VH-VL binders against Large ribosomal subunit protein mL46 (mrpl17). Designs and how they scored, part 10

Target 1, 243 residues: Large ribosomal subunit protein mL46 (mrpl17), of Schizosaccharomyces pombe (o94398)
Amino acid sequence: IQSSKPLSNSTPLKGCSVGTILIRSPILTRQPSEFEKSIYKYNAELWNELSDPLPAEFYFKKGSVGEKDWQERQKTLKGKESPFETIFGKERKEMESNKLLDSATHLQSRVTEADTKNDERSTLRSLDKSLYLLVKKSKSSGWQFPNTPVTSSEKALHLLCQDLLKNILDENSLTWLVARHPLALLKTEQEKTFLLRARLLNGLDVPNLQNVYDWVWCTYDELKNKLSPSSWDSVKNILSDRL

## First folded at step 4 (VH-VL)

Design q1 (framework fv_pasotuxizumab)
Fold by ESMFold2-Fast, scan of step 4:
Structure q1 (fold): chain C 243 residues (1-243), chain A 121 residues (1-121), chain B 107 residues (1-107)
Amino acid sequence: as target 1 above (243 residues)
Amino acid sequence: QVQLVESGGGLVKPGESLRLSCAASGFTFSDYYMYWVRQAPGKGLEWVAIISDSGSYTYYSDIIKGRFTISRDNAKNSLYLQMNSLKAEDTAVYYCARDTSEFWSGYFDYWGQGTLVTVSS
Amino acid sequence: DIQMTQSPSSLSASVGDRVTITCKASQDISNYVAWYQQKPGQAPKSLIYAASSLQSDVPSRFSGSASGTDFTLTISSVQSEDFATYYCQQYDSYPYTFGGGTKLEIK
């Protein structure tokens, strides 16, 4: 649903809101593509620079045996040293990077258990499907796409959407705004929200959200159960159910 | 049983910094969201900040946002509040409080005894 | 911010009296209200959550109810240990906010 008049995304829309349909593309559904292999390599390289690994809560349900097993495995890996490390310093580092990539792929396969543990705050669930970010304004509020009011600021909609993404995602998060024009218009009794499409390019790194009460990453099928009937009707035909 | 013991309070001057600590015992600290709540002398309760069980998620009251930082060390079973640019209005007893066994409920089942912070010239 | 208006600010009662304390939210917060008891010089103690659910260690004389944005804490028969200050708290949205408190005093 669009405005009755042609919309210029360079024109500020005071009194309306801008929001985002932020999508995590499928990671596993077939043999990894060249693009997916590139993402895995990027994440492995980034991971090598991090002293603190991603918290287990993003991979496993709190208190689960899987979480405890994962913690024990991390301890064991950090405690071991190769006897040839002093001889093969650089070659060892390259081998460790390749092993880390293999470990990341293996962990990703194990993290399918997050599906059964309802870890909806993780991007590492439902790896064969697209995930959509929904947020809550409060505990009692319904789930909605991230959004922010259009104020007196002299900014185009796509720039406001980029500001919104920077506001709710951590500094390590990488996003791509797919188009500068709105994909959908959500109407309430006195408010209009223009939704722009964006993609999350984090790969295996789970983003930490900021400035929201709560968040979930849900599949297309799950959107029907979380969004209001009005919001669902506005997006159901423009979002692909064939992933 | 469950115990939360705050420390680090004292008398400081406006503009100074102070770090509060909360030592937890009697439960698996790493399983719980934690809070700081304050109470000015003779006044009511005021929520300060929340931190998730892993420490990856935090949220702050707008009154102290940018000045205070909540953090935790699960290996030491300790919660912290770093207080910078202190104002006279920050004078209060600061309580460490635990969320419930229900994941992220938003209310507090156990509280510490509190530590007094006085900001006075 | 959601404002929690608590009334009365103080109340005098005798042992055995029925006491009702009211808390009004400035907007819809569902039933996300907790009640706390605080004695002078002590930390608050949790009494009620989800507007009407009693904590396991709290006597049955305490009860909570909700009607729209109006919430009440009732003590059916006040005992000597009940003289304290009571606070309501909403936990629907940030910032979490408390009522101004009601001091229950011995008559």
Scores: ipSAE 0.528, ipTM 0.803, lowest interface PAE 2.0, mean pLDDT 80

Design q10 (framework fv_pasotuxizumab)
Fold by ESMFold2-Fast, scan of step 4:
Structure q10 (fold): chain C 243 residues (1-243), chain A 119 residues (1-119), chain B 107 residues (1-107)
Amino acid sequence: as target 1 above (243 residues)
Amino acid sequence: QVQLVESGGGLVKPGESLRLSCAASGFTFSDYYMYWVRQAPGKGLEWVAIISDSGSYTYYSDIIKGRFTISRDNAKNSLYLQMNSLKAEDTAVYYCARDLEWSGYFDYWGQGTLVTVSS
Amino acid sequence: DIQMTQSPSSLSASVGDRVTITCKASQDISNYVAWYQQKPGQAPKSLIYAASSLQSDVPSRFSGSASGTDFTLTISSVQSEDFATYYCQQYDSYPYTFGGGTKLEIK
């Protein structure tokens, strides 16, 4: 990972641009992989194999409350394959049931109306993945990360980025600038653009953009189909589709 | 006036190589993304390859990926397509075309050069 | 890939006729459609971009329109030089794909 040098207000940046990688973070949590499910099953089976208890007299004074409680638990465990399930079984099963219910709810929410219509202007598509904002400046321009020219060195790059976000997003949109230094530097023969990372905090409220010709919200896999080759190569190894 | 002139086409055998050139004039070549588009005899248009203004970045059609290489020489105002492991299916007129800033709209096209791959 | 379905494959017209050529995208591509004209033995010539914007030097008898995923090229009064093959192209997403072409023939 090669970090860009931190920039100060005194750096002469005229002739450069500042831009943003604005991300809508996943709204749904990642589904466990088949491998992770297999590990869970294996651990449960392994615990069942190891659940032979030692006689109570090894651990407790004869006739004590502890010995009686342990014997009572052993009677309960006798009907189950796992002592761990006896101790935590009710709480664990309830948590697992709630997790399954949450997973079913998340699965149902994963296929939205925006997904079925392939509505790229909506933030309600691909709820289990990150979405990235791309804009077109004019009807003949290519897709690009939002950006604006640096006209003065008096204002820091992160403040210019915040001004850019305020300029293109509606008044109801909430954003967070993740860091003050650039994540990436895009170079073309004509232009240098410093990209700062920002997050859209209210992703369930679909923003209407202003002062751009058009916009789309793209998954990581869709970025390569819309970005210029130079922009894609600059960001492909620093963006992640894993949470 | 914008002008694009392709050259290098000809008759080759399957498995052979051929290099196409496109000479640009009438505009600042180094400011434009460039494309190769082909058209088989009596068929429609098919995109082949794209190169950025600096030449550092390229994209290819899956059909020719690994066999064709696009390149450019901005000092000579020239675009190239190196075609290796040619197949009969590659028989087509090859056009160079320009695009400003990866828009995907091809505003000017060359006259084309015919490549025939036959045994 | 986005598929562009163009119709008709061919049509015959007389000078002065109004003709329309249709192109249907397999998914939403907004207005990112271009139209090209190709005469036999010649390179394609750009006519229209952004579904309805005329390229410089293109006669005003050519126009484009969009309705959802349906795109139309119209020639209001066909002239002798207009007999050619016409192609639509989407440029919303890579790979950029072309329609199959419509041959405009003299009647």
Scores: ipSAE 0.186, ipTM 0.647, lowest interface PAE 4.9, mean pLDDT 79

Design q11 (framework fv_pasotuxizumab)
Fold by ESMFold2-Fast, scan of step 4:
Structure q11 (fold): chain C 243 residues (1-243), chain A 119 residues (1-119), chain B 107 residues (1-107)
Amino acid sequence: as target 1 above (243 residues)
Amino acid sequence: QVQLVESGGGLVKPGESLRLSCAASGFTFSDYYMYWVRQAPGKGLEWVAIISDSGSYTYYSDIIKGRFTISRDNAKNSLYLQMNSLKAEDTAVYYCAREDYWSGAFDIWGQGTLVTVSS
Amino acid sequence: DIQMTQSPSSLSASVGDRVTITCKASQDISNYVAWYQQKPGQAPKSLIYAASSLQSDVPSRFSGSASGTDFTLTISSVQSEDFATYYCQQYDSYPYTFGGGTKLEIK
């Protein structure tokens, strides 16, 4: 899964740029259907039924090595959650604890203060959708994914992307590069920009961006209106958040 | 000239072992993840095993896990596939392939070596 | 494992025809799809990577496109050397998986 591949390339990338599709993942999820809830409940009940082992005396005589070994395993397993609860229970507990951290009712609804004001610079907007970071390098420039030119450098693209993210967000902002290989190639005139996908891990606590003229956090539907037609065509089919 | 050349294929009986080799030339072999991909007669492509550039990471198809071992010798620019406990279902042309660092796709393939397992 | 469902399994065409081959991933694999051409008795040849990027030395009549988990290989005007079997492949996660193949035959 995680690539330990060393970065070397005999082909120079000078004249190209590296950029990022930085995504704030949805904070609020859709409600599971009644059918999906039923499946989760059934699986949890099935596991609970199957997890109750027969008494040791049923299989082993008292004091035997087998009985002692079985009892030790039972002590270990008593602390384990069911496989079904591990997948669904932990995620639910984390979601519930995050909801409890929200002191205002507006943060638990699908509509926030940022939504009401249409504050596109806020990561607290559209909590049920993915948000994508676009920047302007100058007043006259168009909206684009954050990017930086590849100079004659020995640094790998993913390291340049991480440097870019540190330059515009903050040293304390947490981001995760989803993959070391580019997700998309944007052609703008003679320039080529390799886009890497990154996720924002601290999505509700992001400071104002630095070293850009302006920025917006856009939903998938809003990207079409802000990106150039060529940039939109290059990314529209690879972004997963679609209505 | 970048090329991969497989060798070691042949006719073997079920239960026997065979070792395939792949010789790389024209590029820095130690920089690339390498793969074995097979194709049974008249069938489609099926990946077999993956090995990282250093050899520290390997991943195997469940069908051959425990029977096949992928390895490499970067000093000799060579990739290997040790096949044990061969079955009739393992009859296929075996290709070695290189993963392009930037694209992630298989950009260079060998011509393949035929392994026939029959009694 | 990610399943790549390729259709059709075979396709007949005449020289000059436009043909399309489709491939559907069982889950979101972003843009990490490659297309390969294989002629009888030969190794596969890489045609397209990152769903739509053409490999060097591949004719411009070949193109790839992506829409969600649906991927398409198009040959705008089939030539005699294009009659071969085509495979899609995902390289988003291990194990890498291939489509079942599409055999392009002379009509």
Scores: ipSAE 0.000, ipTM 0.374, lowest interface PAE 22.2, mean pLDDT 75

Design q12 (framework fv_pasotuxizumab)
Fold by ESMFold2-Fast, scan of step 4:
Structure q12 (fold): chain C 243 residues (1-243), chain A 120 residues (1-120), chain B 107 residues (1-107)
Amino acid sequence: as target 1 above (243 residues)
Amino acid sequence: QVQLVESGGGLVKPGESLRLSCAASGFTFSDYYMYWVRQAPGKGLEWVAIISDSGSYTYYSDIIKGRFTISRDNAKNSLYLQMNSLKAEDTAVYYCARDTEFWSGYFDYWGQGTLVTVSS
Amino acid sequence: DIQMTQSPSSLSASVGDRVTITCKASQDISNYVAWYQQKPGQAPKSLIYAASSLQSDVPSRFSGSASGTDFTLTISSVQSEDFATYYCQQYDSYPYTFGGGTKLEIK
């Protein structure tokens, strides 16, 4: 029982494939309700009212050189004339611009240019939902999760999956393997495919894929219309399209 | 009437660059995938590159990958092929070709071609 | 890459003859094969797509058929305007590849 003989020279995974469920996580939370919007507005108004900087009197003695220098710096900062405006003003403007963009995008969570054009090859569609990468290997092949055959047992499945991701994504794309073990096993009459979960991390950049015939980024609801019935049945209970 | 008219071919030396143009008329250019296909003198047809209707997707033959760039200007109804680091084996007639209205991968209309000769 | 092996490289025929040109794919490409006709000094002209579908305005004497990875172009009764070079093309996967061509010559 305790002693097992090594497997024969045939690789147990030879004749199988490794693939990836590559997910673009939601960039935005679901669209807020009217009640939630009213709370956000109240909190923003309250924060704006309370966000006044501490008066100089908290830091400096009234009438001192230090207080005068502080007030002079505050005047310059408000006028965008201070050297500190170059250092902190840029960071503040970038943060405020990102906040305004995030707020506008959050309010328009279901409406982007990619949404209006129904550009399925873009990752900038359906920002409040998860997107899943499907590829075609050829015109005659069906839509499937990216995959590659296992030709050697010396590399672990997660390393083969990382090689696959590097092979199909551009050099600017960043990905993370969530787990080293398969999430799902797809069985067809001729083939077994071990699927590992990966996340796309490079923000709002839309990757151009290479070494595939075609690709689409699908929401959960769209997967059932593109995957074969057997593939869909294998993954439908392990994937989610929402928070 | 669908027309594709290529221009920009000529005699160049190895290592030089050349830009080919294809002027499209008689159809809505922005709705079609476009191709470049070449043919060396006395030889067969060889696929070079594809570009999608919007220009966001391209694919290249490994033989010219990294040296040639396909692009398009839908406002001008024009297709381009930028050819860099030209080699003697790039000598060919270059054809502009149109896919079907629905991306099929075969070519329903071809231009008359423009000759590129790379010789020292 | 998918290789398209076309045969014969040339054949001679008389007007009225039946001619068959063959093309073999190195792997399964379904029916994603097109046929083109090229006359000397001219651009290719599309004849057939999806292995057997005729392009608009192509004469009915042209036909295509498929059996596994074997594809054929048949001209049931050759006319004088048919003397040209014929190419097959697969469009199942990248890179798209063409056959070596078959030159149909007057006997």
Scores: ipSAE 0.383, ipTM 0.735, lowest interface PAE 3.4, mean pLDDT 80

Design q13 (framework fv_pasotuxizumab)
Fold by ESMFold2-Fast, scan of step 4:
Structure q13 (fold): chain C 243 residues (1-243), chain A 120 residues (1-120), chain B 107 residues (1-107)
Amino acid sequence: as target 1 above (243 residues)
Amino acid sequence: QVQLVESGGGLVKPGESLRLSCAASGFTFSDYYMYWVRQAPGKGLEWVAIISDSGSYTYYSDIIKGRFTISRDNAKNSLYLQMNSLKAEDTAVYYCARGYDFWSGYFDYWGQGTLVTVSS
Amino acid sequence: DIQMTQSPSSLSASVGDRVTITCKASQDISNYVAWYQQKPGQAPKSLIYAASSLQSDVPSRFSGSASGTDFTLTISSVQSEDFATYYCQQYDSYPYTFGGGTKLEIK
C-alpha cells in the first residue's frame, strides 16, 4: 500500500557531501587606492550622519519613554560599526587584519623561504595572494576541496562544514565561515558536493592537517592545474584573489 | 620504466567508427590522469581529450566533442578512445599521454602513437 | 582559445651555436608552459615544464624563460642530437594549445 510504504526519497542533502573552500587571505596588504580611501571616508561620514541624527526633542516629549528609548538606541549605534560598514565591514576587517599582520611582519620578505622552495604545504607562500586548500583523501585520489559525506539531513550545512574544518585542521587553527549558504555545487558522476566559503584567520601559523593523505595550498592560478576541469569550471567565476 | 603502447589505428572511410587502445605499464595506472593528443601528418600537435584517474571525469576538445569518447579500464591498465563519425580532418597519429602528478596539464610520458587515416 | 604563436617556423644552426625559440601567448597564462622535443618518426619528449623547470635527464644546455606572455627556449650549445622540432604548450586553461613548432635544422 502506497500510504503505508516508507518514503523512498530522502532529503536532497542525504547522499550528498559538504565541503569547504578554505581561503588564506593575502597577508601582505597593498596600499588603499584613492577609490578605496574615498569609500572609507564616505562610510565614516555616513556613520556620523546616522549615529548623530536630529535631537530627540524633535521626535519625543521631554522625559518620555520614547525619548529615553531613542537616546539609548543612539548610544548603542555609536558603539557599533556604521550601516555601510556592515556592507563593507568584511573588506574593512580584512584590510585591517592584513595591515596588522603586515606591521607584525615589517621585515619579512614578500618572497619567503616557502616561495623559494615551492613548498605547497605551507601557508607562508604567496603572501600577497589568496591561497586555497586542496586535499587528497588517498594516494590514488585526485586533488579536491576538503569534503565529507552528509550523515544527518537535519544538521545545517554550515555546522557540518565547521565539523569538517575541526576534523582536518589542528586545534591552533582559527577559521571563519564567510557565508552559511553554499557558494558552489560540484557535480561528479558519483556525488554532489555543496561548498561553503571559509577563511583561515591565523595564516602565519602553518596548520598541520590530519585525517587526509596530503594537502596543498594553491593560488587562484594554480587551482586550474590541480582541480578537475568540471570542478574548476564550477568555481573559476566565483573565486578571486580576495575571496 | 613507464611504457604506453597504442593500437587500433588503421584506414577507415568517412562516417565510420574506430576504437583506439593504449596499454600502460611501469607505473600505477589508476593514479594518473590520461590524455589523447593527435598530430596530422607533417603538422603540429593538437589536444583531443582527458580522463581523470578514476574515469569519472572527462573533457573534450570542441573539434571532436560529441563524436569521440575517452574511457579507461584501471583493472586492465588500459585507456581507450572511441571515435565515431570520422572525418578526413581526423587523419592523424594519435598519442596516448600521461599527466604529471595527477593533473598538472603537461605530458611527462607519451606513447609512440598509432596512425588513423580517414579517406574515401 | 589561447593561441600560442611560435617563432621562427624553422632555423638552421651549426653544432656549438646558441639558439633561441620564442613562443607568445595571446593572453596571460602565468608560467603554465611546457616545451617538447620531437624527432622525425618519434613521439614528443618533455623538456621543460612551468616555463623554466628542466625535466630530469634533460641536459643543462636547455633552459626556459618567461617575460609576461613571451616564453623562450634556449639551447646554449647545440649538439648533433638536438636537431629536431620543438613545440611549446600552454596548460593554463582548456583547450590545451600548442605552438606551431620550430624545426631546428643542421646548417
Scores: ipSAE 0.005, ipTM 0.407, lowest interface PAE 15.6, mean pLDDT 75

Design q14 (framework fv_pasotuxizumab)
Fold by ESMFold2-Fast, scan of step 4:
Structure q14 (fold): chain C 243 residues (1-243), chain A 120 residues (1-120), chain B 107 residues (1-107)
Amino acid sequence: as target 1 above (243 residues)
Amino acid sequence: QVQLVESGGGLVKPGESLRLSCAASGFTFSDYYMYWVRQAPGKGLEWVAIISDSGSYTYYSDIIKGRFTISRDNAKNSLYLQMNSLKAEDTAVYYCARDSDFWSGYFDYWGQGTLVTVSS
Amino acid sequence: DIQMTQSPSSLSASVGDRVTITCKASQDISNYVAWYQQKPGQAPKSLIYAASSLQSDVPSRFSGSASGTDFTLTISSVQSEDFATYYCQQYDSYPYTFGGGTKLEIK
C-alpha cells in the first residue's frame, strides 16, 4: 500500500538520502619564498590601485546630494563582513597566535608520525591539504560520504544534515554548513543522495566518530581510490585538490 | 603469555550497581581494542561493548545501552565495565576479550570470566 | 540486527568422524565470520577468522568455508578433545552477533 504524501516543500520523499561533504581545511601553509613574497606585494599594490573607487568628484559635483549619498553607501559597505571571511579570518588569527603556533609546531611533529604510520583515521595527517570525511556503515560496506535516509517529508535537508553531523561527531565538534542547498546529487537506479558541503571548524581536536563502523579522512587524491567511480565522477569537479 | 583476568563479579539485587575489572598482561595493552562479552548460564554468547585503544571510542549493545559504561586505564593495564540498574536478565559470566589486531572485530584472547548473579 | 542462525543445535559423533556445522547470516556480511570453541566451564577459544583463515596453533583438521551468506565449520576427523560447543560470530556490523551454538557430543 502506497500513500505517498504530496510534496508540501522541496524535501525529498522516501528513497532519498541526505549526506555531507565534510571538509577539514588546511591547517598549515608552507612559508612563502622571496619570489612568492614579491608576487604577494605586487598583487597587493595592484589590488589597492584597482580597489580604490574613482573619487566621487569624477561622478558628482562636490557637495551635491548624489555625492553625499555615494559616500554614505561607501561607509555602510565597509562595515559588512561575509560569514566566509569571518570564519577564514578566525582560522588565520588562531594560526598566528604564539600559543596556537606552538601547538601547530607540536602538531606538525604528530602529523609526521601520523603520516609515517599512514593513519587515515587521524585529522592530524596532511596538514597542508584539505581532508574529506568518508565513512563505512559496516565493515563490508564501501566508502561513502556520511548520509542518512530521508524518513519525513516535512523536515528540510539542511536540518537533517545538521542532525547527521551531531550524530557522528559530538556536541563539542563545531561545523559550518556552507549552504542550505545541495552541492551534488549521487544517483543510483534505486536511490538518490543529496550532498551538502560542511566545514570542520575545530579540526585539531576531533574525537573518534560515533554511530559509524569506520571512518577515514582522505585527501582529494585519495578519494579517487576509495569512492565508487560514479560517486567520484559526481564530485571530482566540485572538490578542491589544492591547499 | 597473554593473560586477561576478570574480577568484581558477585551476587547483587535488581536495581543495584556493580563494577567489573579486567587485568591485562603479556602484551602492550594500549595498542588494542578491548571487548566485554557475556554468557548467561547454559546459554550462548552475547556481545556487550567495545572500547578503542585510546578509550575515546566506545560502542554498546542496545540491550545494555545507557546502563553499562566501558572504560579503561592504560597506565594500569586495566579494562572496566560499570554496570548500573542491574536486572535479573543481566545474570551471566562476563568475559574480557582482546581484538586480534587493529579493530578486526574478532577476539584472539579471552579471560576466564567472572560470574554476576542478579537475584532478589 | 544481523541474525546468525546456527545448525544443528546439537550433533553426536564418534572419534574419526567428519563433522560439519553451518551458520547462516540474515544478510550479506562478506567473509567477516569467526568461529570459536568453548569447553564446559572454560572461556571460548578462537579457531577461525575471515570465514576460512585458521588461528595460530589451531589443528589443520579444522577448516572454514563460505558460500554467499552460508558459512561452514568442518572438522575432517574428530578427536576426543574436539567435543565442545562451537559458535559462529559475524563482525561486519554492530551489534556483533553470535550463532546459538552447536554442541558436539560423543555418540
Scores: ipSAE 0.406, ipTM 0.740, lowest interface PAE 3.0, mean pLDDT 80

Design q15 (framework fv_pasotuxizumab)
Fold by ESMFold2-Fast, scan of step 4:
Structure q15 (fold): chain C 243 residues (1-243), chain A 120 residues (1-120), chain B 107 residues (1-107)
Amino acid sequence: as target 1 above (243 residues)
Amino acid sequence: QVQLVESGGGLVKPGESLRLSCAASGFTFSDYYMYWVRQAPGKGLEWVAIISDSGSYTYYSDIIKGRFTISRDNAKNSLYLQMNSLKAEDTAVYYCAREGDYWSGYFDYWGQGTLVTVSS
Amino acid sequence: DIQMTQSPSSLSASVGDRVTITCKASQDISNYVAWYQQKPGQAPKSLIYAASSLQSDVPSRFSGSASGTDFTLTISSVQSEDFATYYCQQYDSYPYTFGGGTKLEIK
């Protein structure tokens, strides 16, 4: 981090801006870890290995009573499905039935229509990750966290942040300001912006934003390509794709 | 190659509804923001409404907000403007316009326009 | 809303004349200005975007320039097909707004 020396004519808070890091938290749980997948694979391989038939010729003389008994046993065993396969087969069918029901009733799926179309203005993308709101105030403005200038020295930053959220999301949207203190301070040559963290509580029913030129809901990985290098550097270490 | 063809204009009475259509061809319609722009007889150009490439974002002029609805059908390469509660002041030629390549904000191609006349 | 003040509202010129049309934005819009040409009974045609970028198939006699919030469209040597109405447009902020138009007519 490099801090510039304070200017001799530093302005009071009224010269600053307040903004928000508005987060849509993950709606779906993550995929099984590589360790969990390895355990499932090991158990499946172990079962397959234990169920593998052995050639009778390795144990018995051809045409012997022992070979006949072995072959009859193998025929009997081969005709019955694995108890584990029966249990997993039943659960798999139940899961497939639930997936079909979810599709038929338009319930949440892991991969949405917004994901398929890469619709960056939708909150229904990347349900297993956090989404961060970025806005453009005008076409000439770069992508930035929603913010507004501090025009009243009497009003606390968190109250200004709540006013900002009402201004862009409307009064019916549910948001929760996680803390009253700033999470980050963005410093540019011309401007200081205090960023407060907020969470979107009704992430599946969010109307189009108001009073902005454009907006996007970005995953952590997408922020680097949208934010200015200086803004990205200021937030990259305090945000993560697992936040 | 790029063509925009409007239809649906006509003579209607105040308070009635009308639906305009714009048929697009010669480009990947689903990649472009689309606009409706109008021009009253003998007057200048006036922006009416915008719709994003996916249809998820719309923005309206304050004078028609609540009365007009812009929509699109990307499978049919068509843009629509549903006009309700029409007023004499809505009399104009309505143009379908495409936003320029690579998210530019200016209108690079225009349709021929369709005349809407609202009078008793 | 951003106001685009276009001047003059009309001007007369002869073939071969140099013509300049001006457009002033009420606030800073960077270079997000386009110019359109409209002939009677026809749709507007895009001439210039980003204040100075010439649209494909537009003759090089057309040019655009910017100085602060002042934008100009210049026709270096007017031809007979250039007699039309010209409009400027800002596309920095919604709502997109147009100038009032400049009618270029023959002397």
Scores: ipSAE 0.006, ipTM 0.488, lowest interface PAE 10.0, mean pLDDT 77

